# Designs tried in a protein design chat: VH-VL binders against Holliday junction branch migration complex subunit RuvA (ruvA). Part 8

Target 1, 202 residues: Holliday junction branch migration complex subunit RuvA (ruvA), of Salinibacter ruber (q2s5c8)
Amino acid sequence: MIDYVSGTLVDKTTDSALVDVNGLGYRVHVPTSTYKRLPDTDEEVTLHTYHYLREDDESLYGFATKAERTVFETMTGVSRVGPKLALSALSAMTPTELRDHVMEGDKSRLTQISGVGTKTADRLIVELRDRLADLDVLEDTSPLSGGSDARAEARADALEALTELGLSKADAERSIRQVLRDNAGIQSADELVRRALKADQE

## First folded at step 1 (VH-VL)

Design r10 (framework fv_recibokibart)
Fold by ESMFold2-Fast, scan of step 1:
Structure r10 (fold): chain C 202 residues (1-202), chain A 126 residues (1-126), chain B 108 residues (1-108)
Amino acid sequence: as target 1 above (202 residues)
Amino acid sequence: QVQLVQSGAEVKKPGASVKVSCKASGYTFTGYYMHWAKQAPGQGLEWIGEINPNSGGTNYNQKFQGRVTMTRDTSISTAYMELSRLRSDDTAVYYCARTKVTYYGSGTYYSAFDIWGQGTLVTVSS
Amino acid sequence: QIVLTQSPGTLSLSPGERATLSCRASQSVSSSYLHWYQQKPGQAPRLWIYGASSRATGIPDRFSGSGSGTDFTLTISRLEPEDFATYYCQQYGSSPLTFGQGTKLEIK
């Protein structure tokens, strides 16, 4: 029900944030990646939240981006993957990096996550491949990645267009990433689609 | 109102060059590709090429490569197509057209030419 | 390049009849890549059907498009006098973009 909290940051630790929303204090658990992006106390903050409810655990988790929240929700839906492992994954790599490693079957990168051994990496690749294919990759998960509203919209539009034209979501995203790597100045969805289709023709 | 308005008819001698303009209005000029197509008298449509008005990048049909140049001026929302070394078989109506991206639910349909210019008749005669 | 072959070249029918126009591609084309345009003498072409089956804005529901792979069809269920024109199919799946040679729909 609680989709986000927006208010004054009154306290923070490496594992949690306390947000004051007009006299109500929300304590949310955060990954280290979100902690590093939190402002100083007494400043305004907005966190995307996920209400984790299981038989023996009811906790509120907060994230700097919706993509981080989606990764957390998706991972905790996997058998034997709990909140601690999901938070470790988000602390080790961005949502886009995690999705890419899962989709490419990059076991070596996945085993660098604290608590992830060879067997867990295999399980994550199998279980998350389809589930992370729908991840919203338009959200800037890093201030240094340099996303803009216009570029994010163009990427969303291009992804939908390529998928509608018969490319799998994985292939479409891979093509868009390659085009943008080669031509960082592309701002139009039309240009992204056209160049991705050319790349598909070799 | 979204529209494309082309320059008027031209009569040229063989070996000359012609430059046709296409002025866009009613939409964000740099957000859509501009295409050019040729239609010889009594014949069908032939694609010449395209330009991205945002970047200035072009892609030409190999049949016209080396004779065609596409440019744009974003300050006046106008695209240009210049065809050089004209010959009699270049006599045709030349059209500019915009590429549309249409969204339906979670799907998208791409590269339909939804808005066309009225056409420019280019006659090559001696 | 993908060659689009339209058939018949000319189709002579009376108002009220059903028209079926064919467009065949030399290699497979995604349905999302195939569009139909209507052109009357002295006028620019007008987008009619896009993505093989979607009617453009303002196009009457008597027009329908279908097909996949290499075989696409434009159907007019009950011809009206204003429907007599030349219809072109187009693909954008690969460069160069290509059009069919057209089917001229004329009054019998």
Scores: ipSAE 0.000, ipTM 0.421, lowest interface PAE 19.5, mean pLDDT 79

Design t03 (framework fv_tocilizumab)
Fold by ESMFold2-Fast, scan of step 1:
Structure t03 (fold): chain C 202 residues (1-202), chain A 123 residues (1-123), chain B 107 residues (1-107)
Amino acid sequence: as target 1 above (202 residues)
Amino acid sequence: QVQLQESGPGLVRPSQTLSLTCTVSGYSISSGYYWSWVRQPPGRGLEWIGYIYHSGSTTYNPSLKSRVTMLRDTSKNQFSLRLSSVTAADTAVYYCARLGYSYGFRYYGMDVWGQGSLVTVSS
Amino acid sequence: DIQMTQSPSSLSASVGDRVTITCRASQDISSYLNWYQQKPGKAPKLLIYAASSLQSGVPSRFSGSGSGTDFTFTISSLQPEDIATYYCQQSYSTPYTFGQGTKVEIK
């Protein structure tokens, strides 16, 4: 069970990424929406993963966001909807767009997804309506009680603050990485900045 | 398909506040990305003004920081720019744009842009 | 602030020519450099991100290379629709800064 992979991007194509995690290479299939956010080779990357396990197929899929992964997992649970169709859907529209079209019963928009005809659109509407209803909770402005998105936001904010205080981006990233290696539970940008500045100054 | 569209007055008098709104369709501004403003004076190059992160956190160009405010309205899926105490030097086409990022501290380029709104500062 | 120096300021070339534009950063920006195309009256369009990565939907004749302080943008075979102003932009640190632009024209 692999929930995410975090490491060095070794290679990428329009539909896959190869991530080196301490000497172990993970080839991860990605939608176009994730591909466009991938860094260049030799840079660090983190992807939310889904291990697709069937009797005749084992593959690892990766996503920039947990919402994309939820859509992928939910779609591949639908009869006769495979990974290719789910990746195509995520390349054509956002998780929120997909949810809205499913909830509205908008077949014309769903058929714009490559590989989705009228019969498949009907199946998606029927089978996904209840499962995708909760996706808007992920877009609520309510504070997150934890998780990668809040941490990623704190890290991005801390990186900006450190560079504004005169650190190079490389030095700021190194300091933040060092702090998080020693204390992965930090959630606030202020705490990250404070500890990173102390780490940089000894 | 994500689309951005600027709106607001095209004429502002010197010393007044320039106010523009960017309406986003096809993606919730609270779900991700950095939402940016960039301007271009007639016949000149591009200048980054600032961005607002999907959480509401802002970063502004230091040259404009004392005059700039960016806000988001998640119920309307909009973000806005206010630039106070304008002068003729603020005459420009103003663009809103989406700035990509990843959980690996990676910032990418601005992949989606509005069409631009010309704001002229004149009496 | 990081200063971006772009050269040349303008160039004129024939259809099918290889066109090269350079961009230099005042400090090390690793690979955090983007290239944009802007046609008259239009918004900029992202062509290359992370110094060398081609944006989805952009023709393969466009490419980027470099790291650190020196960067190059190349059009391998200039087409009439490539007439535009091209800008480099660093995304290494705020404020994000652009080069002054290179106007590309057909002679």
Scores: ipSAE 0.000, ipTM 0.422, lowest interface PAE 18.0, mean pLDDT 80

Design t04 (framework fv_tocilizumab)
Fold by ESMFold2-Fast, scan of step 1:
Structure t04 (fold): chain C 202 residues (1-202), chain A 123 residues (1-123), chain B 107 residues (1-107)
Amino acid sequence: as target 1 above (202 residues)
Amino acid sequence: QVQLQESGPGLVRPSQTLSLTCTVSGYSISSDYYWSWVRQPPGRGLEWIGYIYHSGSTTYNPSLKSRVTMLRDTSKNQFSLRLSSVTAADTAVYYCARDEYDFWSGYDYFDYWGQGSLVTVSS
Amino acid sequence: DIQMTQSPSSLSASVGDRVTITCRASQSISSYLNWYQQKPGKAPKLLIYDASSLQSGVPSRFSGSGSGTDFTFTISSLQPEDIATYYCQQSYDTPLTFGQGTKVEIK
């Protein structure tokens, strides 16, 4: 099993990426959420991969985050849910959104996924609720070729600090996101925590 | 594919309320993103008006804050702009735009725009 | 509010020329700066974000650089389809603000 591929992006289309790893080209299928984060060709890229094996089907899938890969793997483990539907789900909503809609039993949101009708939505809620409850969605959502290490680290540190102070991960992430939306230039974990706590008090 | 389309009256009289709607297709406005309005007076530059978060929270440009209201209608997948007490200075092309905010990197940019709707304020 | 000063207001160049546009922020905005292209009668299109990151699908002849208060946008080899007005925009703090625009024309 190939757990990730890291190399030079040689080619990309809206549904695939070709990564050159020391002379070996890996063609991976990607959801549009991953495609949007891909750098231009000739830049370095790392994709988390899933090797899909069936009796008559073998394909490699790639994702910007481990959370996306977990969603894909978990969904394709559901009877009659294939890789196309799992890719549609990841293209329609983030892992966090999918987890939340499944946990809430929100059928109307799940039916917005191409190929998901009412009965499939019911099945997804039942089958995925326990499997997605502990999904780690704290992965970097930045473009795969972009971003400052310092910014990502500060946000991760702030998120951890807020959860240590008793906020749920979802509440902490929402608070930080709201603060950063109005003050995107904050680079200090300390300042992010202070502003997020003030926002909660308002 | 995500598409944004502005609609509303192209002519508004002074002192009245300018009202525009942005219809979004290919993505649910209640799922994520910030949804913005940006305007451009004829022959001039761009001015950000404000945004509405997928939860309904709003932030407005302080220069317009007393006159601006943004609302979302999740059942129609639309968000709207209301600008009260208009004058000739409010004559502009009004764009709606999707505002991508990356939690981890803090990047903030407009990735999809409507085609723009010209609103003329005259008596 | 953060004021964005863009220069020049307009320029004329020949096909194949290197054109450079400058944007200055009234205070440090780190790298939180975007560049948009607007063709006549069209909505703006994102070209560069985070000062130097090229948006997917945008030709490599477009590039950005800078940090803090001084930023530069470059077209390495001007093409006829690049005739447009270009805007910088800071995303460091609200209100989000744009430069006044630079009109690029063919000589």
Scores: ipSAE 0.000, ipTM 0.467, lowest interface PAE 13.7, mean pLDDT 82

Design t05 (framework fv_tocilizumab)
Fold by ESMFold2-Fast, scan of step 1:
Structure t05 (fold): chain C 202 residues (1-202), chain A 124 residues (1-124), chain B 107 residues (1-107)
Amino acid sequence: as target 1 above (202 residues)
Amino acid sequence: QVQLQESGPGLVRPSQTLSLTCTVSGYSISSGYYWSWVRQPPGRGLEWIGYIYYSGSTTYNPSLKSRVTMLRDTSKNQFSLRLSSVTAADTAVYYCARVGRYLWSGYPDAFDIWGQGSLVTVSS
Amino acid sequence: DIQMTQSPSSLSASVGDRVTITCRASQSISSYLNWYQQKPGKAPKLLIYAASSLQSGVPSRFSGSGSGTDFTFTISSLQPEDIATYYCQQSYSIPYTFGQGTKVEIK
């Protein structure tokens, strides 16, 4: 099937990208981690793809790194784990974090993934431990597209993290806005998240 | 299996710079986690000094920030602590430790792996 | 800074006793609290994270509970090897801060 798509980025949404490959448009579903690395429209992009094919479902998924694709492929091979759950996992944590949590048996950390309860976390630990042990997660640490404004990306990262921690999108945005009004010099998503959580509990 | 080990001079003169290195084995310091220093004066409790993120970004305890510098050497898989203008109050056992910060997963930080500790005495 | 206060500062108990240590934060820290064991001459060892989660490989006689400002650490049946100083630590806000420690001794 299709191992990668390389072409011009025509359109992007919060969970998908449309890539023009010599006049053929490929719409691929992407995790938030890949979305953040997409270039502006009309620029070149390469995505590692996975063709998900089941009896009643066929979709194309795209990833900025091969490590992300490996995690997606491995997770969707687990009974009762579908593409939506696998994308949620990649949006919540890096391939290295997921590997480490699975190998350590950190059920509590895994249940923070949207859609993962205690039973699913146990299944992930049992079924993924051996498959993820040799995962190469150190391919690229810099943004592939050269990146957008760093502050905008940190804000987007913090918003994603706060919603994963159980805040509604509206509450998360309100908390981030309040934190930034008081602490304009904050540069990292991690610090934004911590201060927003503190503000939410007051 | 991940292991951390401190090294560096055990005696530092007042007003000089304390310098310690942490050697990490079993995991690449540029692949994840926060890499931290924590100290403990003899017979007293624990005080966090600071950490370096796997990307190289640093955060220091505000009480020590003007005197602390942390660096990493990815080729040797080491990170180091420099504490300037030391006094007798800086005499302590210095530990390096790993901190997981999985905020994207909602998990709070914890010091899960520690070095054995290195005693640094500030004396003439 | 968030101040962490432990009680008691020291205690002495018999093998098999139930031991409880309390930790109080100067402000709400949600469940961002860890417990460490430190034996003489050794580095601290993580026992409990996120207020109530048992670290891998740690005996089930150790447990933690609480949220907000009040936290409890329990040893359900004290063993001789449990002689140590125990520390709580908050990870809610920078700087990370520790309690003053509770020294546990066997009678």
Scores: ipSAE 0.000, ipTM 0.432, lowest interface PAE 16.0, mean pLDDT 80

Design t06 (framework fv_tocilizumab)
Fold by ESMFold2-Fast, scan of step 1:
Structure t06 (fold): chain C 202 residues (1-202), chain A 123 residues (1-123), chain B 107 residues (1-107)
Amino acid sequence: as target 1 above (202 residues)
Amino acid sequence: QVQLQESGPGLVRPSQTLSLTCTVSGYSISSGYYWSWVRQPPGRGLEWIGYIYHSGSTTYNPSLKSRVTMLRDTSKNQFSLRLSSVTAADTAVYYCARGEITIFGVSYYFDYWGQGSLVTVSS
Amino acid sequence: DIQMTQSPSSLSASVGDRVTITCRASQSISRYLNWYQQKPGKAPKLLIYAASSLQSGVPSRFSGSGSGTDFTFTISSLQPEDIATYYCQQSYSTPWTFGQGTKVEIK
């Protein structure tokens, strides 16, 4: 199938983009996160696409990153999770955030997604944990995406520092994630290390 | 190290509300983990009641959901269980426990437990 | 709800024997299964998490294996202090559910 469309952006709305590929117009549905990263009309654009085909629903979806597409594809593979819910998830959190919440079983964060109650959150955790575990979302973050870059860099640096101090990778990751759950705004590796060491000691 | 200790009445009348408190030492309940209640009727197995996540979010066993409330008091480092409309079937040893998760794979296991508090429901 | 069934319900073995307990889930739970030891009058103690990971401080004679629906817990050389009831617990989805327990006694 069609893995991407690359061409001239002819038209955009808050939920769709029309891309002209050598005279062929592709209208793709996009999450709000992708819409915010679209260039002005008449500029070049590349969108990673997913062709959603079910019994009575055929639509083309486009994403700024491959990670967003992977999240959309895996979510829509879950029983009773449709495209609208998957787009809501991508509008509420980044692929990295969604992966982390699923991997940790953080139901309270998952229920922040519009349309996700406790039963759907449980289903997402059960169905997606294995599918999202290997997702390399860091290569696909946009340079213009806010917030995640500082956290990702600090987290990686803190993980390395804690393992150099004798913690296993698993113990270091557990401590860092617990600290970030309580203090999501931390952007300093040094502060992460300090708080993670205190949490690990307790 | 982390320690959990249950407290509350050991005898509750039928139709009343069972109320237990878990006091945690060695770790702040608002800093992480799933703070849980598990019960064990005499001579029977273990039944998970519910947890309160460190953020205050709660999840209850559907079989008990209509009767269960869990609260936390972060100033006292305590979390509590209230179980309404009790019957003789609610007679059990009640444990509080800390649920931990593994990174990159959710395995909620209970790594620290209180000593248990026997609650008898009888007139 | 995911139902957990243990086998056997009870067993008697001699010191030094290899003891094996099985736990079966009513649906696939990947590797999200834990094992606990409960001595009379005491709270349960975590021995194994994530099917095969040994909890810190737990003797190496305890081990776990399995994935999907079928899981095994083994004591390689039974010691007197191992007399207890053992429980499996799935951590794949809420509500968390336990097996009915396996009582281990010494002959």
Scores: ipSAE 0.000, ipTM 0.439, lowest interface PAE 17.9, mean pLDDT 80

Design t07 (framework fv_tocilizumab)
Fold by ESMFold2-Fast, scan of step 1:
Structure t07 (fold): chain C 202 residues (1-202), chain A 121 residues (1-121), chain B 107 residues (1-107)
Amino acid sequence: as target 1 above (202 residues)
Amino acid sequence: QVQLQESGPGLVRPSQTLSLTCTVSGYSISSGYYWSWVRQPPGRGLEWIGYIYHSGSTTYNPSLKSRVTMLRDTSKNQFSLRLSSVTAADTAVYYCARGPYSSGWYYFDYWGQGSLVTVSS
Amino acid sequence: DIQMTQSPSSLSASVGDRVTITCRASQSISSYLNWYQQKPGKAPKLLIYYASSLQSGVPSRFSGSGSGTDFTFTISSLQPEDIATYYCQQSYSYPLTFGQGTKVEIK
């Protein structure tokens, strides 16, 4: 029923946002990926929403991007996949990463999602492979992020990823700084990681 | 530096299968990236055919999906294109390319030199 | 499929001129647009990715801007070696699609 909410962000927690739309407060459940992109309270925000209606559950979910919403909707259409599991998936990986892991049949990565065992991973691979490909699910830029805030978030994520890949924090920071010197327009953590790894080898 | 090079027959008869191979050097095709085929009919624009992901998973342009197969040979660091039931409309320069990158930064950063395939009787 | 339309289809300009070409998507593609240069008989070369990011090794006279559906590519001071056809390409949704190309010539 409600395709998006646009208004003033009144309150936020790691799993929800309260948006004031002309005097009406909408509390929406969000994945951690959306939470990280939310502005400060009292700022304007737009969230893409999904109204989840089942026999024993009625809740509003909000997402920074339409791609995240599409993944959430598609996942909750899978047998035995509920909204908590779908939110956990979106908090663990981007829509593009999830699509890629499903397309690869990467059970190991999928089972790292909280609540996903081997049987659920197999079901996700079977049921989402064709559906995600047909829906052209890609992560787009967040409408909630300012240029500098989006870039700061990408830098933080890239730093974390590079250190997990075995780079020291100092080396990772140096590589990111070098990349941004010549490529100031980069906004994706994944692109920063890719270029930082190349720069480290030069 | 990463280099890609196409190889295969330059002349294919109508109704036959067009077969091309891309040899990659300087980077392992199983280590990352999507690996794509893009074609360009003489005097026309570019058309994306499909990709094979570094894991072996494939995605094809829906307009060509029923006729396209892509495979990889990791021992030779190669990936290939097979396009069945060709017609004169399939006459084009065929390029292999690296990309899109799997993390959502979808661009082609390295290209082969291109191989002209003419479909003629 | 997302349709990409470039304008103009061709142009002639003098060395040192500012050249601008535009690319329009049939639906919003956020910033997932790339620009390629193709010289006669050669493969395309990536110049700009993610709408405005300059590829390493590419001269600073090339730039891109825009988001959503409308994008521009600019050569601030045209050089003889810039004679080529330029293509935009969306990476927002599969199938990946290209514009029809803009041929840039020196008059």
Scores: ipSAE 0.000, ipTM 0.449, lowest interface PAE 14.3, mean pLDDT 80

Design t08 (framework fv_tocilizumab)
Fold by ESMFold2-Fast, scan of step 1:
Structure t08 (fold): chain C 202 residues (1-202), chain A 122 residues (1-122), chain B 107 residues (1-107)
Amino acid sequence: as target 1 above (202 residues)
Amino acid sequence: QVQLQESGPGLVRPSQTLSLTCTVSGYSISSGYYWSWVRQPPGRGLEWIGYIYHSGSTTYNPSLKSRVTMLRDTSKNQFSLRLSSVTAADTAVYYCARHSYGYRSLWYFDLWGQGSLVTVSS
Amino acid sequence: DIQMTQSPSSLSASVGDRVTITCRASQDISSYLNWYQQKPGKAPKLLIYAASSLQSGVPSRFSGSGSGTDFTFTISSLQPEDIATYYCQQSYSTPYTFGQGTKVEIK
């Protein structure tokens, strides 16, 4: 029913955000990947949402990207896969990484996701293979600025610099994501560009 | 399943350009992964030549960079290697290989072609 | 370039023996090290990635360990079909580099 929420972030915890939309507060459960990108309280935020409604469970889930929401929706459609496991997967892997492991049939990597055993990994491979094969890397782009202005600006500047150096937007975004996963403390565009180029070319 | 197959001349004359093509089946090369060339001189170890990312961007081994060009043909689902100004030192089995992407801990070569021997001789 | 050095360059062992080979990187590569098996006339096959993760479909007798600059590959109980040359490879940065190989033979 609710496709997105856009408003003022009034509160956040590690696994949820409270968004004020013209006087209505929406509490939204988020994966840690989305939490890390949330702005400071009293700033504007937009989250792509999924209304999970079952007979005994009703919750609103929010994501930085439409790709993350698609993964969540598709995973929770799999037998014996609930929201908690789907959030664990998105906290462990990007949508593109999950797509690749599913398409390859990489059970060993999938079983490293909290809550995923051998039988669940097999089920994910079978059920998600075709659905995730068409996942667009660019749909993993978020409108969120992140929790730090300096870091958000550095990321945007690095993306622009890398594309001017000849990388595609998808290549540049993937390189930046890989660098930030390995080196979360980086705050400058120069350092991001240097390490992204090293990751891609050296 | 995804399969890689090398094709091209097995004999190249010194000073000419070595050209090889890798045909990929079961997966679109424009959808993901790094697509690489790796060579192995007879009785020696493995040397990475370069890769082409699914977008078309390339990275080459600095030792070979001045002589290497890699291209992709997404309509035929192929990527190719051109190595210019060859000498006897370029005699090797040439493999095409798929290199994973994502977090660095997941970077590895998971699929290989059968290999194509290229001899550089007059 | 990151240099990868394997020890020993060759070894002979009996069926059922525990076989250990080592790989040293010229600089810290964290855990970004892979192990490949190559049988004569065949392409390399991935056995271990991220220093210690077993590739799907690979027998559990193969294992890897280590981090930083020193890495170990172990075959817990050598089988006849394990006769091959084994290579380590760093994936920390380009150019990707391989060790010189360790040839494993049966006595």
Scores: ipSAE 0.000, ipTM 0.431, lowest interface PAE 18.3, mean pLDDT 80

Design t10 (framework fv_tocilizumab)
Fold by ESMFold2-Fast, scan of step 1:
Structure t10 (fold): chain C 202 residues (1-202), chain A 122 residues (1-122), chain B 107 residues (1-107)
Amino acid sequence: as target 1 above (202 residues)
Amino acid sequence: QVQLQESGPGLVRPSQTLSLTCTVSGYSISSGHYWSWVRQPPGRGLEWIGYIYYSGSTTYNPSLKSRVTMLRDTSKNQFSLRLSSVTAADTAVYYCARSRFLEWLPSGMDVWGQGSLVTVSS
Amino acid sequence: DIQMTQSPSSLSASVGDRVTITCRASQSISSYLNWYQQKPGKAPKLLIYAASSLQSGVPSRFSGSGSGTDFTFTISSLQPEDIATYYCQQSYSTPYTFGQGTKVEIK
């Protein structure tokens, strides 16, 4: 099984990357979120891969982060959820965002994913709730360049600060999730900590 | 397609409250995204006022925070801006706009209303 | 607050010219930078989001690049309908802030 590919990026399109590994070219399907983090052609790249094997489809998928791969794997394990829908989900929101929406039961946000209607949103909430509960926030970071890295780091910093202040990791994550659901303008770890502490006291 | 339209009085007297409503069609405001107000004084640049999240949570520009309130009316698919204690400095074209999701944050305002000129004058 | 500075404040160019506008943030904003076009009497229109992503329906002659503090917006071949004021905007931290605008004119 191929767990990652590391080599020279030969070509990229909005939905695929071609990676040269010692003379072998691997065509890897990627979500838009991964595409945005890809370097320019002729640069080195490492992608976390998932070898999708079903009766009617065999393809290699690549991701900037292990968390994206985990989301893809768990989503494609859901009945009637295929790779295209899983890629759409990762293109619409981060793994951490998807986990939070699923944990909260937020159907309105899940239906914003291309191809997800109310029935599919309900299925995702039921099927993924347990599987995504243990998703590591730190797995949602990548050495690849990308616009979401600062946000993921701020969330991780806030989680660490809250646990140092005496909250359990479960309580800290619940407070952070509540704050982010209700306060779209939070940009810094410091602000997130202050609001999460207030939410925990309420 | 999604469309936004501002409405409200074009003239407000100093010390009164400026009140504007944004009517949204083609998308339910309670279904997602961030719903923003941005203003532009005549001949000047753009200033972000604040937004209301689809859940009803609000974030305001700190320079205006003490005077700003944003509300939503999901039954009418509208969100509104109230700006208290207005002065001549609040004379501007007021726009409502939708921001897309990106890592819990708006990124790019992709749909805008036409704008409503509000003049603060006695 | 994060300050956004655009250069130049205005420019005049001929049809077919390559036009470049720059935007500088007072601190790093990663790639959370958007570009808008505003024609006289009209609302702003989103052209570029996330520093380099072209908004759906926007002509390919518009492009963006940069990260951190320095960003560039380019019109590869200026057309008459491109006469407008262009604004950059950071969405990294509230309050979201705009550059002062760059007025693009023909001649």
Scores: ipSAE 0.000, ipTM 0.439, lowest interface PAE 16.2, mean pLDDT 80

